# Ledger of designs, part 9: VH-VL binders against Mediator of RNA polymerase II transcription subunit 18 (MED18)

Target 1, 219 residues: Mediator of RNA polymerase II transcription subunit 18 (MED18), of Arabidopsis thaliana (Mouse-ear cress) (q9sjz6)
Amino acid sequence: MSMECVVQGIIETQHVEALEILLQGLCGVQRERLRVHELCLRSGPNLGVVSSEVRLLCDLDQPEPTWTVKHVGGAMRGAGADQISVLVRNMIESKVSKNALRMFYALGYKLDHELLKVGFAFHFQRTAHISVSVSSVNKMPKVHAIDEAVPVTPGMQIVDVTAPATSENYSEVAAAVSSFCEFLAPLVHLSKPSISTGVVPTAAAAAASLMSDGGGTTL

## First folded at step 2 (VH-VL)

Design e15 (framework fv_livmoniplimab)
Fold by ESMFold2-Fast, scan of step 2:
Order: C-alpha cells, then structure tokens, then sequence
Structure e15 (fold): chain C 219 residues (1-219), chain A 119 residues (1-119), chain B 107 residues (1-107)
C-alpha cells in the first residue's frame, strides 16, 4: 500500500529566486525543470456514493510527452491525527499511455478541469525521499488551449513538498517532512492541506485556500 | 493567425552546410514540439527529427545523427535545422511541422524551404 | 524501422465515386496512425489522427478505420478538390515513417 506525506505553501514570484538558491545549496539535491499539463478527472455519481478523482499528468519537458496517472485517497484519521502538521494519505502513481484519457472517459469519468504547471523541482534523500516543486499554476479558458493559459493566482507560485511512505514508516517520513518545513520557514510558510472525504483538493483550490489564510476571507 | 514561416529556397554546393529557419507565430512557442520532415522532388515524406523548444531536447533519425543539428531560439520563436556535408541526394523541400498538443501527429506545417545541392 | 506500405500507388476516379486507400504497417502500431493530404506545391494537411478521428475543419466525406497493422482511408463521395497525394504516417515508435503515397486523380 503506498502513501504520501504532503505540505503546501505559497511564495511571491519575486522571492522564488531566493528559494531556488536555498534549495540548490543543499548537498545532493537534483534540480529538474517542471512543465506539466494536469488533467483532473472525476467519476460520475453513478459510479459510487462519493465522487472519486484521478489526475493525468503530461510531462512536456521531454521530446515526447509522457503520461502518468495519480490517484489519491482520503487522509488518515485516528488518535493523534489532529496533532500532525503534515497530511498523510494513500497514493497510487503509474505510467500510462496516451490513450489513458480516452479509457477513463469510457469508464464514466469526466474532465473536471485542466492546469498547466511551470517551474522547477528538487529531490533529495535523507531519512526520507523528499520532493519540492515550485510552480506557477495556470488555467485555460478553453479545453487544451495551452497558448491562452492564465495564472490562477497572479504574482504567486505554489510550493509542494511530498515524500512517499508506507503504512509502516509514515510517522517517520511525516517527521522528516515537518523538519524540512522548519528549514524553509524563513522563506515560505508550508502548511497541512485541508482534508476531504472522497474528494482530493486541487492545485487551484489549494492556491485559493492558501491565499485566504489569515487574510481576506478569515472569519 | 497561427503559422510557421519558412524561407522559400536555399542553394548550396556539395560538402557545404545549410541552416533552415522556421518562425512560429500566433501561439506559445514553448508549448509545442517541432519536427522536421523533408521531401525530395517527386518523392515521399521523410522524418528527420524533433525538438522541444522549452528544454532544447532533441531526437534525430539515425540516418542523419552525425550530420543534423536542431536548435531553438525562444527570443525570436524560431527553430532551425542545420544539415552538414551536403550531397546531391539532400536536394529536397524541408518542412517544419508542429506536433499536436497531447498527440504525436502534425497539426500545422510550414510552407517548406527548397534546398538545392548542386555543383 | 517500421515500414508503411500504401496501396494503390495511384488511382483515377470520377466525382461522386467512393475511394478507398489502404496502408499496411510492418508491425503492430495499435492506433498510432495519421492520414495527410498533399496538393502539388503545398505542404501536407492533416485529415485523420489516431486511425479514425477526423480533424476539425475536414469534410465528413473523409473517414479512417483500422488498427494494428491494417488501415484504410475512405472518401465516400469524391469531389474535384480531392485530387491530391495521400500519405499515411505511424507515430508508434522512432523514427516516424510515412507510406510512399497514393495519388488520386479525377477522370
């Protein structure tokens, strides 16, 4: 059973260079360019009581587009869950063919939305394999209209920190991610994403939620 | 208007090199792969290779591997194919073609550049 | 390399006729096949992709079928403007390869 530990934050575009320099300063960190077309698919009501979500990720940074499917489950709950500062959830990620979208449509899924993420990523190994991505999130006014993409949150970028885990080691991995958050705290505020039953938060929804934290829409 | 613009013709002597340009307009240059396809007079189409304008990554057909170089200039939205050690058999119309987003077929073609190799 | 073989090399037909062109791949390419139309002095134009899907703006008289190694392009009712050379192309593996072309002439 595969799991992942996740935290997210936002950073002003003007401060992205400082964050990149900090991440580059860590020994053993590999930098990658990030250009990903993300298709979010949702199952219809007739496939279950609660809607399920899958994401198709197209890597545009290679000579040929490559496709990955990602399916995430609900967050772990129980004694101590309210104490953890990191989201822990079930996750499956696999390489797929270009026909994946057509296949999911045949299974009754519908395209909910699509996003273009542009930025960079770093990976490093310590007590856990931690991945950090920093990207602008862009939406298209028309389906597949990449040339008309517009920022979801102008002047802001999303910082995603993820680490794969297992049912046996997720507490240790979560601790490692939490420590990493402290290391980056002077430049970016990373927090636990909201928990949804049967519905996974989208990048756009996460950005909107983070933008309103302690600010405009607070009660 | 979405288009790929190429010069009409180039003439070279055997043994020389030629660099053909393809200028993109009307779309985001770095969002699409560009392939090069040539066609000798009265013959069919032959694929030469592909470039990713965002990363600069390339994939060449093996028969051209030692003689072909593809480059992209994002400041001018222009892709280039350079072919060296030209022979008379390289006389052809050279097309640039845009790879459809999410697919691997060509949805947009340049008008072609006729490269003539003659003594 | 995957070899693409078209049949016939050329044909002559009358306006209103049903025209079929076949394309054979030397190995299984699933549905990674496109059809292009090329008129003299012009660049090729996409007609069909993924073996059977009609590109937007292409007349409905064009259709594609097949999978694996055998593919067909059909023009249900030939028009004068359809005089051209038609090419099939596989994009299953590198290098990308084209058929030799089928020239369609009007009587």
Amino acid sequence: as target 1 above (219 residues)
Amino acid sequence: QVQLVQPGAEVRKPGASVKVSCKASGYTFTDYYIDWVRQAPGQGLEWMGRINPYSGGTKYAQKFQGRVTMTADTSTSTVYVELSSLRSEDTAVYYCARLEYGGWYFDLWGQGTLVTVSS
Amino acid sequence: DIQMTQSPSSLSASVGDRVTITCQASQDISDYLAWYQQKPGQAPKILIYDASYLETGVPSRFSGSGSGTSFTLTISSLEPEDAATYYCQQYYSYPLTFGQGTKVEIK
Scores: ipSAE 0.006, ipTM 0.463, lowest interface PAE 12.9, mean pLDDT 80

Design e16 (framework fv_livmoniplimab)
Fold by ESMFold2-Fast, scan of step 2:
Structure e16 (fold): chain C 219 residues (1-219), chain A 123 residues (1-123), chain B 107 residues (1-107)
Amino acid sequence: as target 1 above (219 residues)
Amino acid sequence: QVQLVQPGAEVRKPGASVKVSCKASGYTFTDYYIDWVRQAPGQGLEWMGRINPYSGGTKYAQKFQGRVTMTADTSTSTVYVELSSLRSEDTAVYYCARGPRYDILTGYYLDYWGQGTLVTVSS
Amino acid sequence: DIQMTQSPSSLSASVGDRVTITCQASQDISDYLAWYQQKPGQAPKILIYDASYLETGVPSRFSGSGSGTSFTLTISSLEPEDAATYYCQQYYSYPLTFGQGTKVEIK
C-alpha cells in the first residue's frame, strides 16, 4: 500500500562537512540530529515457509525514546522498473511501544543484528518529500551495548536518500530523487542499493553490507 | 541459581582506599552489566556506576568521578569497585547488582543483588 | 539528573488494607521505572519493571501503574511480610536515580 524510493551512497568523513553545507544551502536552515538504535528481527520456520524480516527503530535523540516498526517488501520488478535509477519498494511503517521487542520475541522472532546510526538529516519539500541522512553506522561489541558502539567502517559514512511514494506516483517521485542526486554528485555518488538474499548476516556483516550497498534499512 | 557474592565488611581509615569484590555465578558473566549501588545507614539507595565485564567499559555517576574505579576479572567472574580518598560520609553498605543484557525480558532494571558489603570509615 | 520523589515518606496500615505509594519524576521518563522492596537487613528485591510488569515470583497483590512523570505502586491487600521500604528507580537516562523510599509499617 505504501512505497518508497531509495538511493544510497558512501562518503568519507573528511567530506561530510562539505556535504552538510551543500545540503543546508538547498533546503534552508533545518538540520535534524540523528541517533537511532536499529534492531533487525527475523521469523523462524514455525511462522511459515519463508522467513520474514522486521526492523525495530528506537530514536535515542528524543527526550523520551520513541519506537517505530518498519517492514520493507521486495523491490519492484519488470522491464520498466529495471530502467529506473532508484530503488522502488513496498514499505510499512508504524509507531509502537517499547514493548514491541517483547511482543515479537513472543511471536517467535529472533534478533538477527543491531546497529547504531549517528549523524544528521535534512528534509526537502518540492515535487516530492525527500529525506537525506548522513550517518556513521556503528556496531556493538555486545548485544545492546550502545554506549560501547564502534564504527563498522572507520572514516566512512552512509548517505541515505528516501522519499515516500504510492503505486500511482512512484515514477514521478523516482525522477525527483534522481534529479536530487545530480546536485549531490560532486561530493557523493548515489545509486540504487543492492539487496543480498539467501543468508542471514551477523551484526558485523550486516553493518558492512549497509556501508557498501544498502541491505534494506532506510530510516 | 544466579548469585552475586560479596564479603560482609571492610574497615578503613579516612583518606584510605577500599576495594569491594562481587563474585558472580549461575550465568554467563560477560553477558550482563554489573551496577554498584550504595546505601548509607538509615538512608536511601545511591547509584555509583556500571561496568561491562566483557570490555571493561565503565559509566560513573559524576559525584564519584575521579574517586571511583570499577574493574572486572573474567577469569574469576569477579567485579570490583574501588573508592579512594575515603571520608566518614562514605560509610555505607555497597551492593553489586546485575544490570541489563540482550534478553530484553530482563530489560534495563537491576534483577539480582548481592547481599552487600558494609564499609565503615572510622578514625 | 532526574530527581525521583516518593510520597508518602512513611505509612502505617493494617493487614488487609489497600496501600498506595506514589513516585514522581522531575522529567518525562516514559515507563522506564522499576519498584524495589527492601526488608530490614536485606538487599533490595525487584517487584515491578517497566512501570507495570510484575517480576516472576512476586505476589499478584503488587501492581504498578503510570507513565511519563507520575507512577504508583499498589498493594491490594497488605500482608505482614510486606513491612519494608519501597523504592522507585528510573533507568531512562544516566545517572540512574532512586526515590528516597517509602517505609511501610504494619499496625
Scores: ipSAE 0.000, ipTM 0.448, lowest interface PAE 13.7, mean pLDDT 81

Design e2 (from e1 with heavy chain W100R G101W Y102L E103Y; framework fv_livmoniplimab)
Fold by ESMFold2-Fast, scan of step 2:
Structure e2 (fold): chain C 219 residues (1-219), chain A 118 residues (1-118), chain B 107 residues (1-107)
Amino acid sequence: as target 1 above (219 residues)
Amino acid sequence: QVQLVQPGAEVRKPGASVKVSCKASGYTFTGYYIDWVRQAPGQGLEWMGRINPNSGGTKYAQKFQGRVTMTADTSTSTVYVELSSLRSEDTAVYYCARDRWLYYFDYWGQGTLVTVSS
Amino acid sequence: DIQMTQSPSSLSASVGDRVTITCQASQDISNYLAWYQQKPGQAPKILIYDASNLETGVPSRFSGSGSGTSFTLTISSLEPEDAATYYCQQYDNLPLTFGQGTKVEIK
């Protein structure tokens, strides 16, 4: 089963340029454009004992938009999980057709929220493949009205750090992510995202989590 | 701004069919589902089914399966519900409603009163 | 099908009164519940979605609470324009189902 290590933080828009310069120095590569339409779906109680989260991601920066489905599972349990400052969870990712949303609706999934993320990303390849993205999170006043998107939290952007892992190497990958966070600490505080065992947040809860203590401080 | 416009009334004989229109404006027509809900005189609301204007995909309540057909015309931003083999108990106000996110409705048409009588 | 039961079927109250309407689902629907207001001769209007979220433009005197199988719509201080029939609707599973309605009349 595939896994991923995740940390998240918040940065003021005025400090994004400084973070970009720092990231470019650390990664040694040009930034990649990021413009992703993200649909977060959840299963109802009648589809299982606990809710599951499915994300449909459309990369709008490609000449032909491409769709990916990402299924995120439970967070790591047991002795040792509490010792890790990084979220470790099961994850499955695959490419899908543009009618995937309709298919998930037929399976009983419901749209929890949709967001447009606009920004940039860097990839850090060493012991682990670490992806760092810095993006404004935008909501649409109408479903799928991408060109009318407005920021959820004006003046603030989200920093997401993710790295793929396996059951054999997740400790090493988590350590690598944790070390990476130390390099970024002067500009952004990265921490475990808010989690709920088996329960997918509502749109309101998801928005609130972007400004939580777990994501750092912007005071 | 957002509007769903329906005709006011339709009258039919038992055994006939009726096709009710719902013309949408003020938003991206293909970005929202449209549901049909009817209300018999003095009674509550009854869901009939849903159409995706972008794909033409439909889902009908079992009670109406075989008698109901929902269609969409993207060139005119209009959704239709057609109910066949009409009976007197089909007399009701038929509403189209915009499905915002999770099968609840943020905008409704004014309703079309369909009267089935001999 | 999920059955939605509202109580009371009707009530009469004075301007300024606190009004409470309840809605019971025959099975767990989480927070997938909406409330609508319908005035005579008009289409229904959305008031609340996801059990407790107030729709844009709806007066703050309206509020919703509950989860699972038991839900409540509250009008904190009744106004003359609130005379209407109120409906709850579940959207946890198809077919979508509504409560039978609660008629609110002003004395």
Scores: ipSAE 0.000, ipTM 0.426, lowest interface PAE 16.7, mean pLDDT 80

Design e3 (framework fv_livmoniplimab)
Fold by ESMFold2-Fast, scan of step 2:
Structure e3 (fold): chain C 219 residues (1-219), chain A 120 residues (1-120), chain B 107 residues (1-107)
Amino acid sequence: as target 1 above (219 residues)
Amino acid sequence: QVQLVQPGAEVRKPGASVKVSCKASGYTFTGYYIDWVRQAPGQGLEWMGRINPNSGGTKYAQKFQGRVTMTADTSTSTVYVELSSLRSEDTAVYYCAREGFWSGYYFDYWGQGTLVTVSS
Amino acid sequence: DIQMTQSPSSLSASVGDRVTITCQASQDISNYLAWYQQKPGQAPKILIYDASNLETGVPSRFSGSGSGTSFTLTISSLEPEDAATYYCQQYDNLPLTFGQGTKVEIK
């Protein structure tokens, strides 16, 4: 079963440069541009009693757009799971054609919301493959109007840390992510994202949750 | 409102090169691909290539490979097409066009075109 | 390269007539087809994308249909301002290719 380990935080825009310098200081790491249009789709009643959520990601920073589909599933829960400082959840991610949106609409999925994420990313290979993205989260006032995107939380950017895992190695990967978070702690507070039963939080909802919980930078 | 503004005309001699500009306004310049499409007098439309203004990445039609260069200047929201080793057959109106968002390959807005004349 | 062939190359019709233009692709392009209108001395203007979706601001008398290799553009009731050349364009694969155009003249 494919899984991922996830932690999330928020950082003030004026502190982003300091975080970027810290990330660049880690050996063998290069900065990558990030400009991604994310569509969150939800299934209708015709596909079952329980709604499912699918994310379509379009990478706008390539010579031609590329698309991936990401289906996020149940998070690990229970007394044992509560000892793990990162979110561990089921995840399926695949490259798809430009037909993907039409296919999901034909299957009865509906657009729930869409976001434009703009920023940068770093990839680290130590005991696990860890990806860190720092991005402004922007919403569109009209469907697909990326040219009119407006920040969800002006002056703040979201920090996402993810690492792929399997049922065999998730403990080791979670530990690696946790150690990485300790390294970033002076600049940004990273925590396990809150999750509602049956619903995976959006980037916008996650940012709002971090603000309300007194989260954000620890500078 | 979205606008793509091009100069009206350019005249060159055979063997020279021409660089045509396309100034974009009314949208986020780095959010959309810009393509170049030409049209010889009384003829149909011919795709030359595309550029991603954000990355500078380009794709050219094979017919123009080696003679065409597309560039973008984000500070002025301007894209350029440069065509070298001009011949009389290159006389055409050169259009810049913006690709639509999600499918990425149809053109939702066009510049008014630049007539490039290759003659003495 | 995907070849796009339009028919007819030209037609003459009266105001109020139903006009149909066809476009054939040399291979399956699913529904990745757009239609453009071009008037003399002007840039092309998009009418239809994804074979059947009407662009915002385009009159409802225009419609598109078809999938795979066979496509049609229909003008349900021709108006004087519809005198123009119409082009189909595939965007299933690079290089992007256009039909040769269909000239619509008013009688």
Scores: ipSAE 0.000, ipTM 0.455, lowest interface PAE 14.9, mean pLDDT 82

Design e4 (framework fv_livmoniplimab)
Fold by ESMFold2-Fast, scan of step 2:
Structure e4 (fold): chain C 219 residues (1-219), chain A 121 residues (1-121), chain B 107 residues (1-107)
Amino acid sequence: as target 1 above (219 residues)
Amino acid sequence: QVQLVQPGAEVRKPGASVKVSCKASGYTFTGYYIDWVRQAPGQGLEWMGRINPNSGGTKYAQKFQGRVTMTADTSTSTVYVELSSLRSEDTAVYYCARDLWFGESYYFDYWGQGTLVTVSS
Amino acid sequence: DIQMTQSPSSLSASVGDRVTITCQASQDISNYLAWYQQKPGQAPKILIYDASNLETGVPSRFSGSGSGTSFTLTISSLEPEDAATYYCQQYDNLPLTFGQGTKVEIK
């Protein structure tokens, strides 16, 4: 699959249990724990004026950690694209070896930030494969110090809804995701992730958004 | 304060097995790998393997494959290494150490004080 | 297995001296190298990680440099408490391997 449909939202921790119960009640559900070390890389000036994002994802809930590289392209634009409430973008996702970070550094990428996401995910095995993850986003005070991770926005968690698509079916998949968002609307408000001109969404941008626009107090 | 606490000494006969404990405190036990490193008297450091306390998954050095078993008890935050078919050359101080980066084997930021295992007949 | 070779195997120096220990890897390990200090009867203690990053709480007289296959640990002004054996360790690939150690003695 070369494309994905994406929406994202924020939920208060106190409402997470209600969302989990709702998701568990859906037909075709598959639950998993989520504990992912995410390294977010961004292209440097040598790779052009427009920044691109590459994420290296380490699944820490496996018996032995596995690395996945995820590269996302810019959002779909133009006739019809602006009319849909779901972000549609090109995406490549592949399992990689542990030397992937060094390889991307050699290609001119730089580490933008790293985060630890902890929570759960549900996969709905219907006509469209829809994945919903609910996670706390945590930052490390020292590079790779996973154990010392602290929440970026205490009391709030990120909800990500994604579905793989192709050039032939993205419209139908986007409609399915949009319908799913409306089903979840009583508990969480899902919308297109924030995208700056020439910059794809990043975990740092999401974390900053939670701190400044999420409405959560730092206590 | 991060601590890894080990017993001081164990004595075994050749052919027996020994199980050494390492009790962790001061951090999230399931957040880090624990590795085992041994050191024979007057010699250097030798890596034996590691365990992921969250999953129970293990990786062993080829030299110890078939003789070593590493386990973790999350209820007591304790990791164990069991070495069977002991020989006199297994006499060493056995250290547990906290491995910072899961799966990719980073460096060891905290070490237990070591357990001296003596194998003698 | 990646072989780590340290030099010298031992050295004797005076308080205030600049001490340099080298470590060679049998293949490229980028900067995935740590340095440990071990005093008699004690467990090793981390000094340097990622070849050049000083661990919190370690005196600034310790520094590390190098990348690829050649690495150096430097003590800018030797103190009496620095008498110890120093080990380099690669964490680029399994099995994890250590240098044979460099014993630093005070004259």
Scores: ipSAE 0.000, ipTM 0.480, lowest interface PAE 13.4, mean pLDDT 81

Design e5 (framework fv_livmoniplimab)
Fold by ESMFold2-Fast, scan of step 2:
Structure e5 (fold): chain C 219 residues (1-219), chain A 122 residues (1-122), chain B 107 residues (1-107)
Amino acid sequence: as target 1 above (219 residues)
Amino acid sequence: QVQLVQPGAEVRKPGASVKVSCKASGYTFTGYYIDWVRQAPGQGLEWMGRINPNSGGTKYAQKFQGRVTMTADTSTSTVYVELSSLRSEDTAVYYCARGRYYDILTGWFDPWGQGTLVTVSS
Amino acid sequence: DIQMTQSPSSLSASVGDRVTITCQASQDISNYLAWYQQKPGQAPKILIYDASNLETGVPSRFSGSGSGTSFTLTISSLEPEDAATYYCQQYDNLPLTFGQGTKVEIK
């Protein structure tokens, strides 16, 4: 079973340059531009008991768009799960054709939301393969109108840290991610994303959750 | 208010090259592909290739590979197509057209430029 | 390359007539097909995308249908302003390819 370890945080736009400089200083890193159109699909009632999330990711920085499907399952549960400061969840990621959206619609999936992420990413190998992305999360006023996208939370950007794992090594990978998060403090506070019963957080929901300040205040 | 503006006409001798411009306005220039499509007098539409103004990446139809170059200037929101080693059969109206960057919405065109008539004659 | 074949190459019809133009793809293109209208001296104009979706501002007398390899553009009641050449275009794969066009003339 493939898994991933995930933490997320928010950073003020004015501090993004400092974070980028810090990340550029790491040995063995590679920087890439990030401009990704993300379609978040939910399973319909005819496909099973629990709603599942499927994400279609379109890389817009290519000469021709390329598509990836990402299926995320629920978070790890049980004794020991609450000892881990990192979200550990099942996931499957595969390259697909542009026909994937129509195929999922034919299977009874429905569009939950869509967003445009614009920013940069760094990849590096430590004790685990860790990917860090820093991006503005933008919503479209019309379906697929990416050129009219506007920030979900102006002045703030989301920081995603992910690392692939397996059922045999997720504890070690989670520890590596946790240690890496300490390196990024105090520039950004990274934490385990919240998960509602029966629903896996989407990027928009995660952004809203992370920008909530205790008493329900959202930036 | 989205528009693509091209010059009306260009005349070249056989063996020369021509560079046709297409100036975009009314939208985010780097958010869409620009494709080039030509039409010889009395003939149908022929796709030549596309450019991603954000990356500068290009894809050309095999027929034009080695003779065509597409470029974009983000500072002026202008794309160009340059065709070299011109022959009489290259006489055509050359259109720029806006495609989309992504998924299932990529590949049809709206809007089109007015077209530039390139005449190749001695 | 995917070849697009239109029929008929030309037709002549009266105002009020139902006009049908067909487009055949040499291989399965799902519903990745657009229809354009081109009047003499003008650039093409989008009418229909994804085989059956009418573009905003296009009169409802235009409709598209089909999937896979066989597609149809229908004008339910021909108007004088519909005299033009109509092109289908596939966008399933590069290179993008167009049909040869169907010229519609008004009697």
Scores: ipSAE 0.006, ipTM 0.528, lowest interface PAE 9.6, mean pLDDT 81

Design e6 (framework fv_livmoniplimab)
Fold by ESMFold2-Fast, scan of step 2:
Structure e6 (fold): chain C 219 residues (1-219), chain A 124 residues (1-124), chain B 107 residues (1-107)
Amino acid sequence: as target 1 above (219 residues)
Amino acid sequence: QVQLVQPGAEVRKPGASVKVSCKASGYTFTGYYIDWVRQAPGQGLEWMGRINPNSGGTKYAQKFQGRVTMTADTSTSTVYVELSSLRSEDTAVYYCARVRYYYDSSGYWYFDLWGQGTLVTVSS
Amino acid sequence: DIQMTQSPSSLSASVGDRVTITCQASQDISNYLAWYQQKPGQAPKILIYDASNLETGVPSRFSGSGSGTSFTLTISSLEPEDAATYYCQQYDNLPLTFGQGTKVEIK
């Protein structure tokens, strides 16, 4: 079963350069430009009795857009899960064709919201493959208008730390992520992400949820 | 002030190359693909290819593959199309156009902003 | 390549007339079709996208309809400034292709 370990934080834009310098020292020279258009889709009645959520991620840094579909399950619950300092959840991630959005619409999915994330990412391999992204979360004033995107929360950026895991190794991966978070603690405080119960996320609500659970440092 | 600015005209001899510029202003240059479309005198519109200014990646129409090159300079927000081995049939107005590139970005979208065009004349 | 065919190739009409231009695609392009207006000596200008959506700033007398392989552009009441060549364009697949154009002249 594929899983991921996730923590998030927030950082003031003025402190992003300091974080970038620290990450560059940790991860070497593998800085990547991040520019991703995220579409959140929800299932309709023709796919069963309960709605499901999928995210289409379009990488706008490539010569042509490349699409990834990501489906995340609920967080791990019960004995032991509450004691882990990172979010552990089931995750399926696959590259898809250029007509993926049409395909999901044909299957009864509907667009819930969309975001543009702009920033940078670093990767490092030690005990786990850890990815760190620092990005502004931006909303479009009208559907598809990425050139007119504006920050959901001006002056703040989101720090995402993710690492792929399996049912067999998620404890070790979670520990690695937790150690990484402690290393970044002087600049940004990372914690389990969550979402407000009973609220369907909009771009603004999604950013607010990330900020409330991000534990980031405003220096 | 969202605009694409091109020079008015270029003249070349058969066999030469021409490089046409397109300067963008008023929007996030790296946020949009730029396509090149040409129009021979009295004829319709013909798509030549596309460049992603952010990555420098390109896709060309098969007809022009091997003699067209598209480049972008992010420091000046300028894209270029260079066409080599010119023939009289290449005489045309060359337009740069911004691709409206939204949530179905892989759908090879339409053009919401056009340059004024550069007339390239190929004559002996 | 997807072939786009317009009809008629040209027309002449009076101010106030209702004008309809048709565009046929050689295969199903859903609603991935745009209409452009080109006046002599000028670059094309977007009028309609996604087959029926009017671009901001375009007069409401312009409208588009259709899906699949058959599309129409309608000018409900022709104005002198509408003398131009009109092009349809599919964006369902590369290479992007245009219709041959319809020239609209005013009597």
Scores: ipSAE 0.006, ipTM 0.487, lowest interface PAE 10.1, mean pLDDT 81

Design e7 (from e1 with heavy chain D99G W100G G101S Y102W E103Y; framework fv_livmoniplimab)
Fold by ESMFold2-Fast, scan of step 2:
Structure e7 (fold): chain C 219 residues (1-219), chain A 118 residues (1-118), chain B 107 residues (1-107)
Amino acid sequence: as target 1 above (219 residues)
Amino acid sequence: QVQLVQPGAEVRKPGASVKVSCKASGYTFTGYYIDWVRQAPGQGLEWMGRINPNSGGTKYAQKFQGRVTMTADTSTSTVYVELSSLRSEDTAVYYCARGGSWYYFDYWGQGTLVTVSS
Amino acid sequence: DIQMTQSPSSLSASVGDRVTITCQASQDISNYLAWYQQKPGQAPKILIYDASNLETGVPSRFSGSGSGTSFTLTISSLEPEDAATYYCQQYDNLPLTFGQGTKVEIK
């Protein structure tokens, strides 16, 4: 059963260069360019009383854009879960065609929002496969108007740390992520993303929450 | 010292496939992309694609999509490019080069001359 | 695809001359531009990266300038060992693309 360990933080753009240097040293891996068009879809009442979230991700740093679907489940609860500083949840990623959007609409999903993430990523594969992305989160004034994208929070960028896990090793992976985050603590504070009623947080929601200091409902 | 070592030459008949190796040493193999660039006799440089040895992920130029395959063997720090359905127009020197995202080619292999002739 | 246009295609100059090679990108590539030197029978060698940064070990007579869509490589005082073909390359977007090359010959 595939799972992921997740923490998220915010960094001022002026401090991104210092973080990049630290990550290059720590990971020993060249940075990867990140330019991803993300469509966030939410289920309607016909699929259950609790909203579920599906993300369609288009990698624009490709000669021909490729699409993936990412579905995340609820956070792990119960014995030991509330003692860890890392979000652990079920996660499935699959390569899909552009027809996936039409299929999800037919299933009763609606487009909640779309965004463009621009930045860089590092992958650290020593004891656990840890992925770190640092990106500007941008919104489009018109559906699919990528060239007109503008920052959701000017001067701030999102830091996402994720690592794949299984039901057998999630505690070890969570510990590895937690240790990695302690190393980054001088430059960025990484924490467990917020969870509410089965709705999975997004980078845009996190940025909106930072802006409103009360709930992020404006986005 | 960073080195990218390639064989000197390969000869193939039209319609065959060729697999060219690039052995890296002197740095952390998974820390950089390896890109492949070819150069036909008397012509300029043409990017074919890249591989991320850390993930195994590849990105190919549209012109070569469907007949190029790049692979990496982390146990030997070696990258390969395989080109199928060879034509005389594929006669070129094939270079491997160390690269990355938003990064230049700081080290190059010495090149492998692939000759396609009947 | 981003097209890189170099000029001139070739030039002949004397030792001690100042040589300039230009490179134009079909769209804004910021400063993600490198210059390479290739001598006959050899692999290309990096000279300049990020449009204006001189690679370690490269003689100071080489310099790069420009940003956005217009770039220049300058050799302030040509030496016999500089006879080579020079290429510009963008690394802002995939596919990575090169200029057609400028052959520099010594008179």
Scores: ipSAE 0.000, ipTM 0.463, lowest interface PAE 14.5, mean pLDDT 81

